# Miniprotein binders against a2bj90, part 39

Target 1, 235 residues: a2bj90
Amino acid sequence: MSRSARRKTSALNTVLRVVEVFASIQGEGPFTGTYSVFVRLAGCNLRCPFCDTRYAWSLEAGKPLGVEELVEEIARYEPSLVVITGGEPLLQRHPLNSLVEGLESLGLRVQLETNGILPAPARDEQLWRVYHVVSPKDVPVRVPGAKLHPSWVDYARATGRAWFKFLVANEQHVREVAEYVAKLGIPRSRVYIMPLTPEKLDMKELLELHSRIASLAVKWRLNFSPRLHLLVQLP
Below, E stands for the ipSAE of ESMFold2; O stands for the ipSAE of OpenDDE; V2 stands for 0.75 times the mean of E and O plus 0.25 times the DockQ between their complexes.

## First folded at step 5 (miniprotein)

Design t3 (at its last look DockQ between E and O 0.84; V2 from the best seeds 0.78)
Fold by ESMFold2-Fast, scan of step 5:
Structure t3 (fold): chain B 235 residues (1-235), chain A 83 residues (1-83)
Amino acid sequence: as target 1 above (235 residues)
Amino acid sequence: NPDDEDDAQWLLKLARIYQRAAEAAARKGDYEKAIYYLELAVELLEEALELLSNPEIRKQIEQILQTTKELIEAYKKLLEEQK
């Protein structure tokens, strides 16, 4: 077998464990309102009590899918943004870099959602060149075992391609976030606070929670992330 | 202070929301989630108490707080029994 044929066979054997692929509007973070395709990868290194996607915790929850096949599936949606999420996408780091390379070769914009426990991308990774929304789970939501890897702050400073999104319920949580980001040297311009929405909120409760957290974002001079998809009843 | 009263009312409403979420989780046998939301409710109730000066209202919240803490302990026992 030629080198070219061997390389192609190896690339086709790069496999991601994928839970779901669907089109929606990005409801959260700096790209809120963008027509997006969501790729939920299986496996997670946390067991957050408030997690809505517990079905993605196990790697076995994902179907094995080749990178080339996944790129083709995503491209058919003609998205303005590809959101790679899951459990924790960086658990599948090697094939994820290959996926990112394929998506960028088509001119597609990529955003990764990560809990930030695993290290930020190195300069020689394809992941270095895409956008990252880091959702720390140590503050204020205090998930056991969650600790933000310090390399994410360096990555954000070096690239301008990382933002930090925090789940908050009340003003005390916002205060804890403000202290946390100040201690780590994260600029407020890179910080989003987002409502911690429990299950079975009615629309009035959901809107009021959004309003209260948005008001706190103004007061504390932080960015606000809605959960827009919940307000407009999209997946 | 009218702003403190409004903030306290919101904190009490939010505590009820998390208590409702905890009950839904407990009905599914998810005691880890139930305990988490009840612990958030405790924090919210304690924060509301700091904003309120009316003794009758404070007494009612303190009773709810005590009941919530007792429920957390009950769910911790049920969680241990699942192991």
Scores: ipSAE 0.402, ipTM 0.793, lowest interface PAE 2.8, mean pLDDT 88
Fold by OpenDDE base, second read of step 6:
Structure t3 (fold): chain B 235 residues (1-235), chain A 83 residues (1-83)
Amino acid sequence: as target 1 above (235 residues)
Amino acid sequence: NPDDEDDAQWLLKLARIYQRAAEAAARKGDYEKAIYYLELAVELLEEALELLSNPEIRKQIEQILQTTKELIEAYKKLLEEQK
C-alpha cells in the first residue's frame, strides 16, 4: 500500500458521522441515573417500525466530525459516562475505536448502545474495554433482518461488560425473552426488560406501563430498565 | 379470577394505546408502522379474550378485533400502492 493510501485510510479512521451530541441522564439499562454525554452516530442497518430516532437512519443525516474535536467537546461536559448511540454505532467501527481510545485516555467511562446484529468487539479493538448494552430486535419485537450475533454472548461471558435489553409490551413478550436468553445461555442477571413505548403516551399511561412491566420483571426474575428520561422529561 | 379481570382490562387499555399510535402513523402515511402497532393490538386483544368470561364484553372485543384486522388489510394495500 502506498503512503498516500495509508494516509487516506488513517484519515477515514478519524472522522465520525454524528447526528447530535448532548448531555442528559442515562435513562435506560444498568447505568440508569448516570449523568452522561450522548453521542448519536448516523446510519442504521435496521428500519424498526417503532424507532424514535428515524432521523439517524441515513449516514447523510450525520455531520462529519473529527475524533479529536469530538473528544474535546465531550470532555467539556465533565460526564460521569459517555454513551455512544445512534442508529447503529458499529457501522462506524473503525473511527469509533479511535474515539474510545481518546475518551479512555482522559479516564472517561464509555458505554455503547448497539442492536447486536454486527459482531461483538475483538480483543484487539479499543471497544473491547468499554461497556455494552445490546438491544436485540429479533425477540420479542421481530424486526425484519434483526438477528443477535452469537459473539455478543461470548463477549458477555468473557468480559462481564455486556448487558442485554429487550423491548416488551406484555407477559407473553417477557416469556419469549426468558426462553430466548435461556436457550442462548445468557445469565438472567445480565438481562433487562424495558417497556415498548408507542408514540403519544400521556404521563399516566407511561407510568402505568412502567409499573406493569416492572411487576413482570420481578415475577420473571429479570432486571427492569425504565425509560427514565421520558418519565422526567429529559432528552 | 379478579387478577385475570384486571389483567384483561390492562391489555384492552394497551391495545387502545397501540391503535391510537397506528392511526397517528397512518395519518402521516407511515403504513408500515401503522400495521406493526395494529398487529400488536391484535395480539393484546386476543390475550384479553382468553381472560374475559363476560359474554357481552367478549362480543364487543371480538368486534374490535375484527375491525382491527380489516384495518390492517386496508393499510397493507395502501403500503403496496406506495411501492
Scores: ipSAE 0.831, ipTM 0.935, lowest interface PAE 0.6, mean pLDDT 94
Fold by ESMFold2, look of step 7:
Structure t3 (fold): chain B 235 residues (1-235), chain A 83 residues (1-83)
Amino acid sequence: as target 1 above (235 residues)
Amino acid sequence: NPDDEDDAQWLLKLARIYQRAAEAAARKGDYEKAIYYLELAVELLEEALELLSNPEIRKQIEQILQTTKELIEAYKKLLEEQK
């Protein structure tokens, strides 16, 4: 069998551990506002204190779903974007590549969300061709165990298909992000700062935090990411 | 300096937001989240002190800062008991 035939067979024979599949609006990053289907994969290699998807930390939280059936389920939503998130999706890298192959065979656009600890895609992976929003957790939020793998910067340079998104609370955090990305050679056009929003924030406080962080983004000439789904109360 | 006053008022408000979030987390027994948010509040309070000149206000903030640090230590002990 050819490489193409093996890839089609692999997509039919692989399983992902999936926490949930749902339609919503991409609320963060460069694709903000896009009608999307979210596929939340189980398992995470971090335990961020501020995580609001803790139910996805354990691999056991996911149900085993066949890639073929998952592709069909996703397609029925008629999404403009498929967002693969989690936990940390790259913990299930092998079957994830099969899912991406199936989605792309239907012409569906795919974005991955990752904390960037595991390496960026290689050229021979299906993941090489999708969009990536990388959210490092070592600066400024300093989650224990977090460290951006340097291959993500190389990947971003080689492909132009990666952006880097940072949670910030104040200007000191923004300064730390600016220093971090400058040291790594990440151009500011690829950098987003996003409000670190605790739960139970009322709408007035949520808007004020957005306004303050957006003003800092303008001041520091960085891109701003809202948490739009919180503002419009979508999952 | 009007910009310093505005920045300081926002930092104080944001510190209160994180203190409130920490209290909510602690009531649920989530001391890791509570400590994380209180440590952010400490950083914000310390930044606000650098911008504030009024000695009475500074004294009030320093008292809040000390109380917050003591609460962090109390939650660290509770977190260890959960482990």
Scores: ipSAE 0.701, ipTM 0.886, lowest interface PAE 1.3, mean pLDDT 91
ESMFold2 (binder alone), look of step 7: mean pLDDT 86; pTM 0.838
OpenDDE base, look of step 7: ipSAE 0.823; ipTM 0.931

Design t4
Fold by ESMFold2-Fast, scan of step 5:
Structure t4 (fold): chain B 235 residues (1-235), chain A 83 residues (1-83)
Amino acid sequence: as target 1 above (235 residues)
Amino acid sequence: NPEDEEDAQWLLRLARIYQRRAERAARKGDYEKAIYYLELAVKLLEEALELLSNPEIRKQIEQILQTTKELIEAYKKLLEEQK
């Protein structure tokens, strides 16, 4: 058996801890409005106070699934986009690279959502070839233990396949984001600000918050990400 | 019909997601949001039931549907108490 064949066989036997797989519309970021299948991986390296997916924090929250089985399940949805999220997907980096290899072999477009604490992909990883939406938690929300790994800025410059999405509640937050991205040399064209949604908002309040943050995006010349799934009441 | 079975499985997965979101909202004391998600789950479970013919699977889904409806009524009472 050749090295290539052995490597492929090893990848197919890799296991991921998966919380859920479901079809929806991507509600956030550069691919907003895209028919997507979401793959939520278990485990997280942060404990954000505003986290809506606390059920995914533990690796034990995930069912062990083989990469080949997961690829087949995803393919049955015939998605325009595969969104791999969590927890923090990069905690399962080795089997995640195997999953990406399988999905790319089928011609599927892949987006990873990450907090950016762990290093960006190296050139020899399958993850190098896919899209990444990085959600730093060090600015403006200042989650303890959160610090963007500097390799994500280098990756974004080298590939054009990373965007940075920030949760903001007010203009002071937007100012802090603008200063942060300028200091790191991140182009405004790769920056999204998104409403930090409190736990209890009615639809009128949710729409008003979206309007306010969108107006700030125009004022500060940044991209705006809605939370479209919340507005149209999808998962 | 294989297509009906696939559609039913998709509806059941979506219902489970809404039920999980409802549980999360209820843990935070947001019974209005929990009721909203559970009502979506009810509609999806009812649609799945129309596509399925297996008596044992139908019985399991009918039980989940009944439990979900009972939970909606319980949360409505809790929501009233918050007023």
Scores: ipSAE 0.000, ipTM 0.116, lowest interface PAE 21.2, mean pLDDT 82

Design t6
Fold by OpenDDE base, second read of step 6:
Structure t6 (fold): chain B 235 residues (1-235), chain A 83 residues (1-83)
Amino acid sequence: as target 1 above (235 residues)
Amino acid sequence: NPEDEEEAQWLLRLARIYQRAAERAARKGDYEKAIYYLELAVKFLEEALELLSNPEIRKQIEQILQTTKELIEAYKKLLEEQK
């Protein structure tokens, strides 16, 4: 490869398409309640009908930001956790590895949110070192084109740094999740069920849904993820 | 069974939640989301019917189920017209 091709590949590895950066409380998964900076990346490989972040589906919806500038911006918030989310963050895998390297150099903890369609991190990626919350969209919500990549199960076993978060509405959905994780050999201790919430739910209905799904989590011996940000009206 | 009745009432509440969500989506022209939410509502109504024994309640739920299915077909047509 010519010196010019290496410089072009290095430049491509240093820019992310970012929709938004904001501080809030992590509302979901194993880090619920953590003061976090959210980095929402642009582009998604799915078109979930229930997606609340449709504005992030196009890569063009994101602004190009340099990794170094983004690390400095994140660091100013003094976060307890950096949450990389978006459409699908792993569509920007190369510059995302550079971002993770920069954040880890500052001693910042990083969590990735992914739909699990793309392969899990390899051992040589900076992403191997971070925490991952995988949100499969095949079960029970059956989004077209959704399929969990098998490497996420292997990654979870190898590292202990992955959790699986499933959207559920009733006991039948929880049963489907339980069967699915058993079939894939995902440990129940790594499984979270979370309420499938439509947009603009009434607070009473939101609380009732949380209560029912939490009770099902206990019954089925699964972890429960709230939608805490919706309950406390944070972004 | 009291447990079956409680679950049936929950499923009916879920169906209502997703029906209202579908209506909100349809009002915005998002017929794909509307259809998806109504298909969830259909499943909840069908599951509720398996648990309900009262003939009058069953009749009412069957009517709601039928109307919901008809609305799905109407939104499918509207979705096709947008393409």
Scores: ipSAE 0.798, ipTM 0.922, lowest interface PAE 0.7, mean pLDDT 94
Fold by ESMFold2-Fast, scan of step 5:
Formats: sequence, structure tokens, C-alpha cells
Structure t6 (fold): chain B 235 residues (1-235), chain A 83 residues (1-83)
Amino acid sequence: as target 1 above (235 residues)
Amino acid sequence: NPEDEEEAQWLLRLARIYQRAAERAARKGDYEKAIYYLELAVKFLEEALELLSNPEIRKQIEQILQTTKELIEAYKKLLEEQK
């Protein structure tokens, strides 16, 4: 194959539609409290009613960025963690694998946040080797069109690199999550429950919701994810 | 039962939090979000009713529940007008 043909093929796999890149603290999931760079990719395959990032739903919300350019931008922040989120980042799967390869070549730890509708990584993908926080939207929040792809359970079992994070409001939601993960064979050690927080709560309401869901996590022997960035007023 | 009373009080508090969130969403024209939050509030109110036996308190909650359901239907009509 000629160099020109190889360059054209590489370009098809090395352009991402990016909404924003910013430094913050990871406020959610197993890496809560970690200094992170967030890369929000455009496009989503769900329309969750409670979504806080509706501005990322369209692919056209993102500007095209080359993988090499994006890797350099991320590296300048010197992060402890790169969080790739969106929309649904797996909609841009092919260039995303190239991004992950570039980030790992620099020794950077990568976490993907996904709704889990699209299949989990295969062993020959760079995505196989990074961390995944899967946020199912079929239980308990019942978003139309949401269904966890069963390959995510197999991936979690095979790699130990996936966790499942569920939005919950009350004990009935926690019970539904417990039943759901038991039926799928997901260990409790890989399950996080996180408060479903409507926007513009005052600090007292936000703390109250966090306290109640944390207490339920203890009672049900599940992990608790805060929404720390909301509590400390970071992006 | 003191445990049921505490749970019922929390469910009523949750319903109120989501009702206020729905009002804020509706004021911005986000009826889809408002309906979702009110549907959660309905479930919390229904759960609270199962824990409470006092007829006067139950009647008050049933009135709030009915008003909430009516508001959901009103927002559904407004959402269709946006399509």
C-alpha cells in the first residue's frame, strides 16, 4: 500500500468530533477525587429526560479534531486520569481506539464513560485495555431505547476493568438495581449507586440526597458514587 | 410503626424536591424533563400512601397526587404543541 493510501486510511480512523476539553476533578464513580482531563465527544444514541449535557447530543455540536492534536492538548494538562465522555463516546469507536492508543503510549490512565448500549470492547481493540464506567439507563430510570448490551457483563468478568453506575432516587430503585445485577451476575463490588439529582438543587437538598443514597449503599452493601463536582461547584 | 413514618416523611420530601424541579424545568419550556420528574413524584407519593394509615393525612396526599397527575397531563399537551 502506498504512503498516500495509508495516510487516507489513518485519517478515517483519527478524527473525533469533540465538544469540550477541560480539567476538573472526577466527581463520580471508582476514581472520585482524581485530577482529570475531561474529553466530551459529540453524539448520543439516547435522549435521557434528566440529561445535563443535551448540548452534546448532536455530532454537529463537536468540532473535528485530529487524534494527534487531541493527545497533545490532553497531555499539556498533565492529568492523573483522562475521562472520555460525551454523548455516547462509542458512537465514534474507530477514532476513539486511536485516541486511546495515543494516550496509553504516554502512560496516561484512561476511563471511558458509556451508557452500555453499544457492545463492549473486543480483545483486539485498544479500548479493551482501559477502564470503563458503564451507566445503564434501562434500570431503574427506564429511558426509552436503553438496554445494556450483555457483552459488558462478559467484559467486566474477563478484565476487571468495568464498573456499573446506576442513578437512584429511593430504596425501591436500589432494590431494582440489586435484582438487576444479581440476575446478570454482576458482583456487588462492581456496582455503584449514585443520587439522581435534578438541576438547581440548593446545597442542603443536594447534601440530603447524597446522605440518603449513601446510607442505602451501606444498607444494600453496594458502592456509593457521589456527584462531588456538584457539591464543590466544579464543572 | 416509627420506621414506616420516617420512610414516608422522606418520600414526601423527595416528591416535593422533584415537584419543584419539574416547575423549574417547565418554566424553561422543558416539558419532557418536567413530566419525568413529576412521574417520579407520583411514585414517591404512592409509596408514602402505602406506609401511612391516618385518614386525614392520606386524604391530603391523595389530593396532591391527583393534582400532580393533572399537571402531568397538562405538560403532555404542552409538549405535543412543541413538536
Scores: ipSAE 0.351, ipTM 0.759, lowest interface PAE 3.1, mean pLDDT 88

Design t7
Fold by ESMFold2-Fast, scan of step 5:
Formats: sequence, C-alpha cells, structure tokens
Structure t7 (fold): chain B 235 residues (1-235), chain A 83 residues (1-83)
Amino acid sequence: as target 1 above (235 residues)
Amino acid sequence: NPEDEEDAQWLLRLARIYQRAAERAARKGDYEKAIYYLELAVKWLEQALELLSNPEIRKQIEQILQTTKELIEAYKKLLEEQK
C-alpha cells in the first residue's frame, strides 16, 4: 500500500524525533517514586557541562515517530505518569501539543521536563493542561544562554501546574536559589533543590551528597528532590 | 501460550531498557554501572527464553544473550584497565 507515502506530507507537523521510550520510576521532582514511561525527545538549546544525556543534544539522535504511533506505544505500558523529557522538548512544540492531546484523551497523566528558556504554554495549547517541572540553568549553575522565561512564573501562579527544580552542589548555591526565587516571586512550596551529581560518584558518595543537600533543603525551607533512579540503579 | 508470549515480550522490553542504560553508562566510561545493567539484561533475557517456544524468536534471543555476555566480559577488561 502507498497510504504512508500519501500521508507523509500531512504527518510532518505530527512527527516527533524520539531518542528513546522506556518504563522506569520517576526519580526526581514532585512525582518521585511514580511508575512512569519516559519519552526522550531529541534536540537541545543548551550545552550544560554536567549534562547526563548528551546523546540527545542533536535532533539527528531522534528517530521520527508519528504522534498516533507514539501514543499507542506509550499506552501499552499502562503508566501512572508519562514523562516527556529531552534535550529540550519544547523545541518540538507543535507535534508535542498533538502528543499531549492524544495522551490526555486516554486519561494519561503527563509531566513535561523543560529548561524553561522557551515560553510557558499559552491557554489555547494542550500543554497548558499538563504538569511542568522547570529546571532553570541560569541559577545557580550559570549555563550560557540559559535565561528562564518570565512567563513560567505566571503559568505556575495561574495553574498550580509548574514546579522549579534547581541543581545545587553546596550552601552557596542554595542561597543563590533562595534569592533568585524570592526576586521572581516563586513560592518556596514550588521550589525543589536537587543534588548536582558529578558523573563518577560511588554509592557512598552519592548518598552523602543526597543527605547534605536534603539537610540544606530543611534549613532553607525548600523542597528536596532526590535522584532516586541513581540510588536504585535504574535508567 | 498467549500469556507466556505477552510476559516474554515484557521481559524483552525490560532487557532492552537495561541494555540502553548500559550503553549510556559505557559512553561515559562507567563500566562498573554498564556491567551491572547488562547483568540485569541477561537475567531478563534468560527468563524470556523460559517462556518462549517459537524456535526463530528463541534463536534471535539466544544470539542477543550471547552478544550481551561477550559485552560484559569486554567491559570487565576495560574496567580493570581503568584501575
């Protein structure tokens, strides 16, 4: 049949470049511990020196998949949560909105992980209706080009569906985060600090770092995000 | 048996997840973590073989299992060279 050939042009706006789809446990943020399907989209607008997923930086790292095919693949896992991550998934905003629409039509809960450089969803986007974990890279880690778009703060206040997750290595970083979120008017209840993990830590070092950052979260009255998947050795 | 086939497909999916995790770890030079993930993949591949009767599929899985075991040994050598 030639139906796929005739459909190719109309599918161009509903095709996502996907690096990987896999089931695991969400290890980070407000949904830590949730059985999830991870959808890693290709492409990123940053080059963070501490990045764990450098293989996803290029759009060429992703295989083109139709939105309908991807929705069906995700649904077969019967997940409690669909985590859309990347690179930067908002680089593929148009087909991403179509994916979210398909997932929501099946009653699936969706969480997007984003660096927050691109604008927050508008009210007429399907993305307006899902959860967002925003990982600013301007503070404290100071990645060049990484400025949080101010619309994310407005989105968080309007919807209650965004949280801000910051990578921190020490108390100075936590202080910078506290000052940053106060300046922007982000409520502390929506702020997570998470250990900035060097690539080569043994399990003892990893646990010690988690303990140290968790203690700082208590001291500064912020939420703590582990990197649970690293502690239990899951993808 | 349709239930065994479905369970086997799930185990093959788990093996793939761990194989991809191992590839990521190996790219970073973390051969200890890569070996750990590949050993989990071996476990899931072996369990899938117990559930599958189709000889063509079994042969493919046996090839993947053998390749995975060879990769574990290669990573063990690379890990020793890092010491």
Scores: ipSAE 0.000, ipTM 0.179, lowest interface PAE 18.2, mean pLDDT 83

Design t9
Fold by ESMFold2-Fast, scan of step 5:
Structure t9 (fold): chain B 235 residues (1-235), chain A 83 residues (1-83)
Amino acid sequence: as target 1 above (235 residues)
Amino acid sequence: NPEDEEDAQWLLRLARIYQRAAEKAARKGDYEMAIYYLELAVKLLEEALELLSNPEIRKQIEQILQTTKELIEAYKKLLEEQK
């Protein structure tokens, strides 16, 4: 085989279905305000009624892209943070570990966003060494099939590299989150509540919603995640 | 209680936001999302009623709550018909 054919075969063994790659500011979670490159992977194991990224639900929505090619594309942006999201990125776990290895070799900081249904990383995975924002969908939003895998709590305690981010619309939701995290033994310092935002709110409505959920975070002694990109009109 | 009244007003504004989101989803034929937003609006309206003592305002909110619940049932029927 030629060297070109050998390289093509290697790339095919580590191919990701990618919906989009773009630069923006991380608007959510513990790294809010960070200049980031977002990598949206295709495929999801849930069908959340409030989902803003339904275009990513199918694996067919993703263009096949080799890990080496994707690492090069990401590196051109010179980001402070690489945010790997989707869909559900852990559906593509094997090539995702290869992507993380490539990004880590360049000294890039990586954050994964996951629904937490699939198990947390094992110690021998590259994913063990990166940051994870876990967004459970069993509470308070009660998406069918969305039970959080218990290994995520153990991973958070062992590594200090996982946070839990919950979509909330009202105080009843916050109460349910507080009960849920207490029952699972998730430290409150690792918990974020974030406003559940309907499509195309005007700026006044969006700010009022943020203000109310932030106020509830103070009242219940939880961390608050904005959706900053929506407030500053970035993707 | 002025603080309860301010909280109630915020809850009512948020309920209105979700009701508008539900109407938009329904116009697109997305009854699943419409139902979800209306159920959120119901909870917000119920919380507002717990904070409000004015009988005229309470009656108006109770009417909105009843209409919202009826709309949820109508959308559930439409969602089943899409299956």
Scores: ipSAE 0.017, ipTM 0.513, lowest interface PAE 8.1, mean pLDDT 86

Design tb1
Fold by OpenDDE base, second read of step 6:
Structure tb1 (fold): chain B 235 residues (1-235), chain A 84 residues (1-84)
Amino acid sequence: as target 1 above (235 residues)
Amino acid sequence: SPEDVIEDIEWTLRLVAIYTRAAEEAAKKGNLEKAAYYLELALELMEEAAELARRIGHEELERLIREIIETIERTIKAIREYRE
C-alpha cells in the first residue's frame, strides 16, 4: 500500500461527525450522578418513535471535527467520565476508536451508549477497554429493525464492562425483560430497567412513573435506572 | 387492596392518554409509522388495565376498556392499510 493510501485512510479515520459536546451529570445507568462530558455523534441506524434526540439521526446533522481537537475540547471540562452517545456511535467505529485512544492517553474514563445492533468491540479495538451501556430496542419496545447482536453477551461475560438498560412502561415489559435476559444468560446484576418516558410529561407524572418502575425493579430483583437529568432539569 | 388496583388502573389509563396523544401528533405530521407504534403501546397498556379490572371484579369497567381496545385495533389496521 502506497504512503498516499495510508495517509488518506488515516485522515478518514480521524474525523467524527459531532452534533454537540456539553458537560452535565450522567442521568442514566450504572454511572448515574457522575459529572460527565457528553459527545453526541451524528447518524443512527434506528428510527425509534420515542427518541428524544431525533435531530441526531442524520449524519449531516453533525459537524466534522478532528479527533485531536475533540480530545482537547473534552479535556478542558476536567470530566469524571466521557460519555459517547448520539444516534448510534458505532456507525463511526473507526474514528471512534481513535477518539478513545486519545482520551485514555489522558487517563479519562470513557462510557459508550449503544443500541447493541452492531457487533461488540473486538479485542484489538480501543473500544474493548471502555465501559458500555447497551440499550436493546427489540425487547420490550419492539422497534422495527432492532435486534441485539449476540456478541454483546459474550463481551459482557469476558470483560465485566457492559450493562444492559431496557425501556419499560409496565410490569408486562419487566416480565419480558426478565425472560429475555434469562434466555440469553445475562446476569441480573448487569440489567437495568428504565422508565419509558413519553414526551411532555409534567414533573408529577415523571416522579410517579419513576416510583412505579423503581418498585417493579425491587419486585423483580433488577437494577433501576432513573432519568435523573429530567428530574433535576439538566441537559 | 382493591384501592391499590384502582390506582394502578388510573395510572395505566393516564399513560394510554399520553401515548394516544403522541400518536395523534405523529399522524398530523404524516408519520403514520410512529402513530401506529404509539397506538400499539396504548393497546398493551389497555390490556393490562382490562386484566386489573377483571381481578377486582369490576365487569363494567373491563367491558368499557375492551370496547376501546377493539376500536384502537381497527384504527391501527386502517393506518397499516393506508401505508400499503
Scores: ipSAE 0.458, ipTM 0.805, lowest interface PAE 1.1, mean pLDDT 92
Fold by ESMFold2-Fast, scan of step 5:
Structure tb1 (fold): chain B 235 residues (1-235), chain A 84 residues (1-84)
Amino acid sequence: as target 1 above (235 residues)
Amino acid sequence: SPEDVIEDIEWTLRLVAIYTRAAEEAAKKGNLEKAAYYLELALELMEEAAELARRIGHEELERLIREIIETIERTIKAIREYRE
């Protein structure tokens, strides 16, 4: 193997702590309905009371996987979209950039789900080139420690590759989101509101909750994100 | 219209039932922080229902909703003051 090929291979030989890898349909945000592979990374810098993925909070919940191995595993699914989620994926920033580089080299589209507390990608990161769905937890759900890093607004403005997705339970939450995004200068076209769905809803309740939040999205002229996977009982 | 507002109140009270049940399930699993969070959401929804009742001039309904609000507030306080 050439020196250049050896250096490229070595650069991809980093380790991520991975909770799970599975194929599903993206149920949320701007790519709703897309056949996707989900990569759930371990570790989180928040402890959201409503969190459904508490099993991923600890880095120890993740199995160490080499970036090259993970790229090969993802590629076998032949996905239209690779969704990198967690926990908080940006806690594993260095190996995550290597993963993104590997996925892009195969022509795969990548979307990152992030709470937006850690800074947005710099122009020299591989992460600069992929899609980001930022889910702020400071407004309206007011999780302690969850302040959105201001660089995400700059990144969205510069690249057009970030959207902001807010969990909402009622109209007061939607009002708070509208005020928040106006003050930050986030265009409403990049804002999604999504129903906060507690456990133990039956299908009728889940559909009614979706309908109510969707109606509020129309009223407030914001985009609506379903939680489609919950409606169709996919992971 | 008053008829539309009644439908909004009915829906809001259904959401309260949903979040209260979620709080019960969280408490049953020992997750008191999650239970308190969902009760706070239920409280916000009840305040919305009270305002809707006030808007249509339904004094008795507003009074009953306010009574339930006090009960939810006491429950949240009790949870947060609990110590193992």
Scores: ipSAE 0.214, ipTM 0.633, lowest interface PAE 4.6, mean pLDDT 85

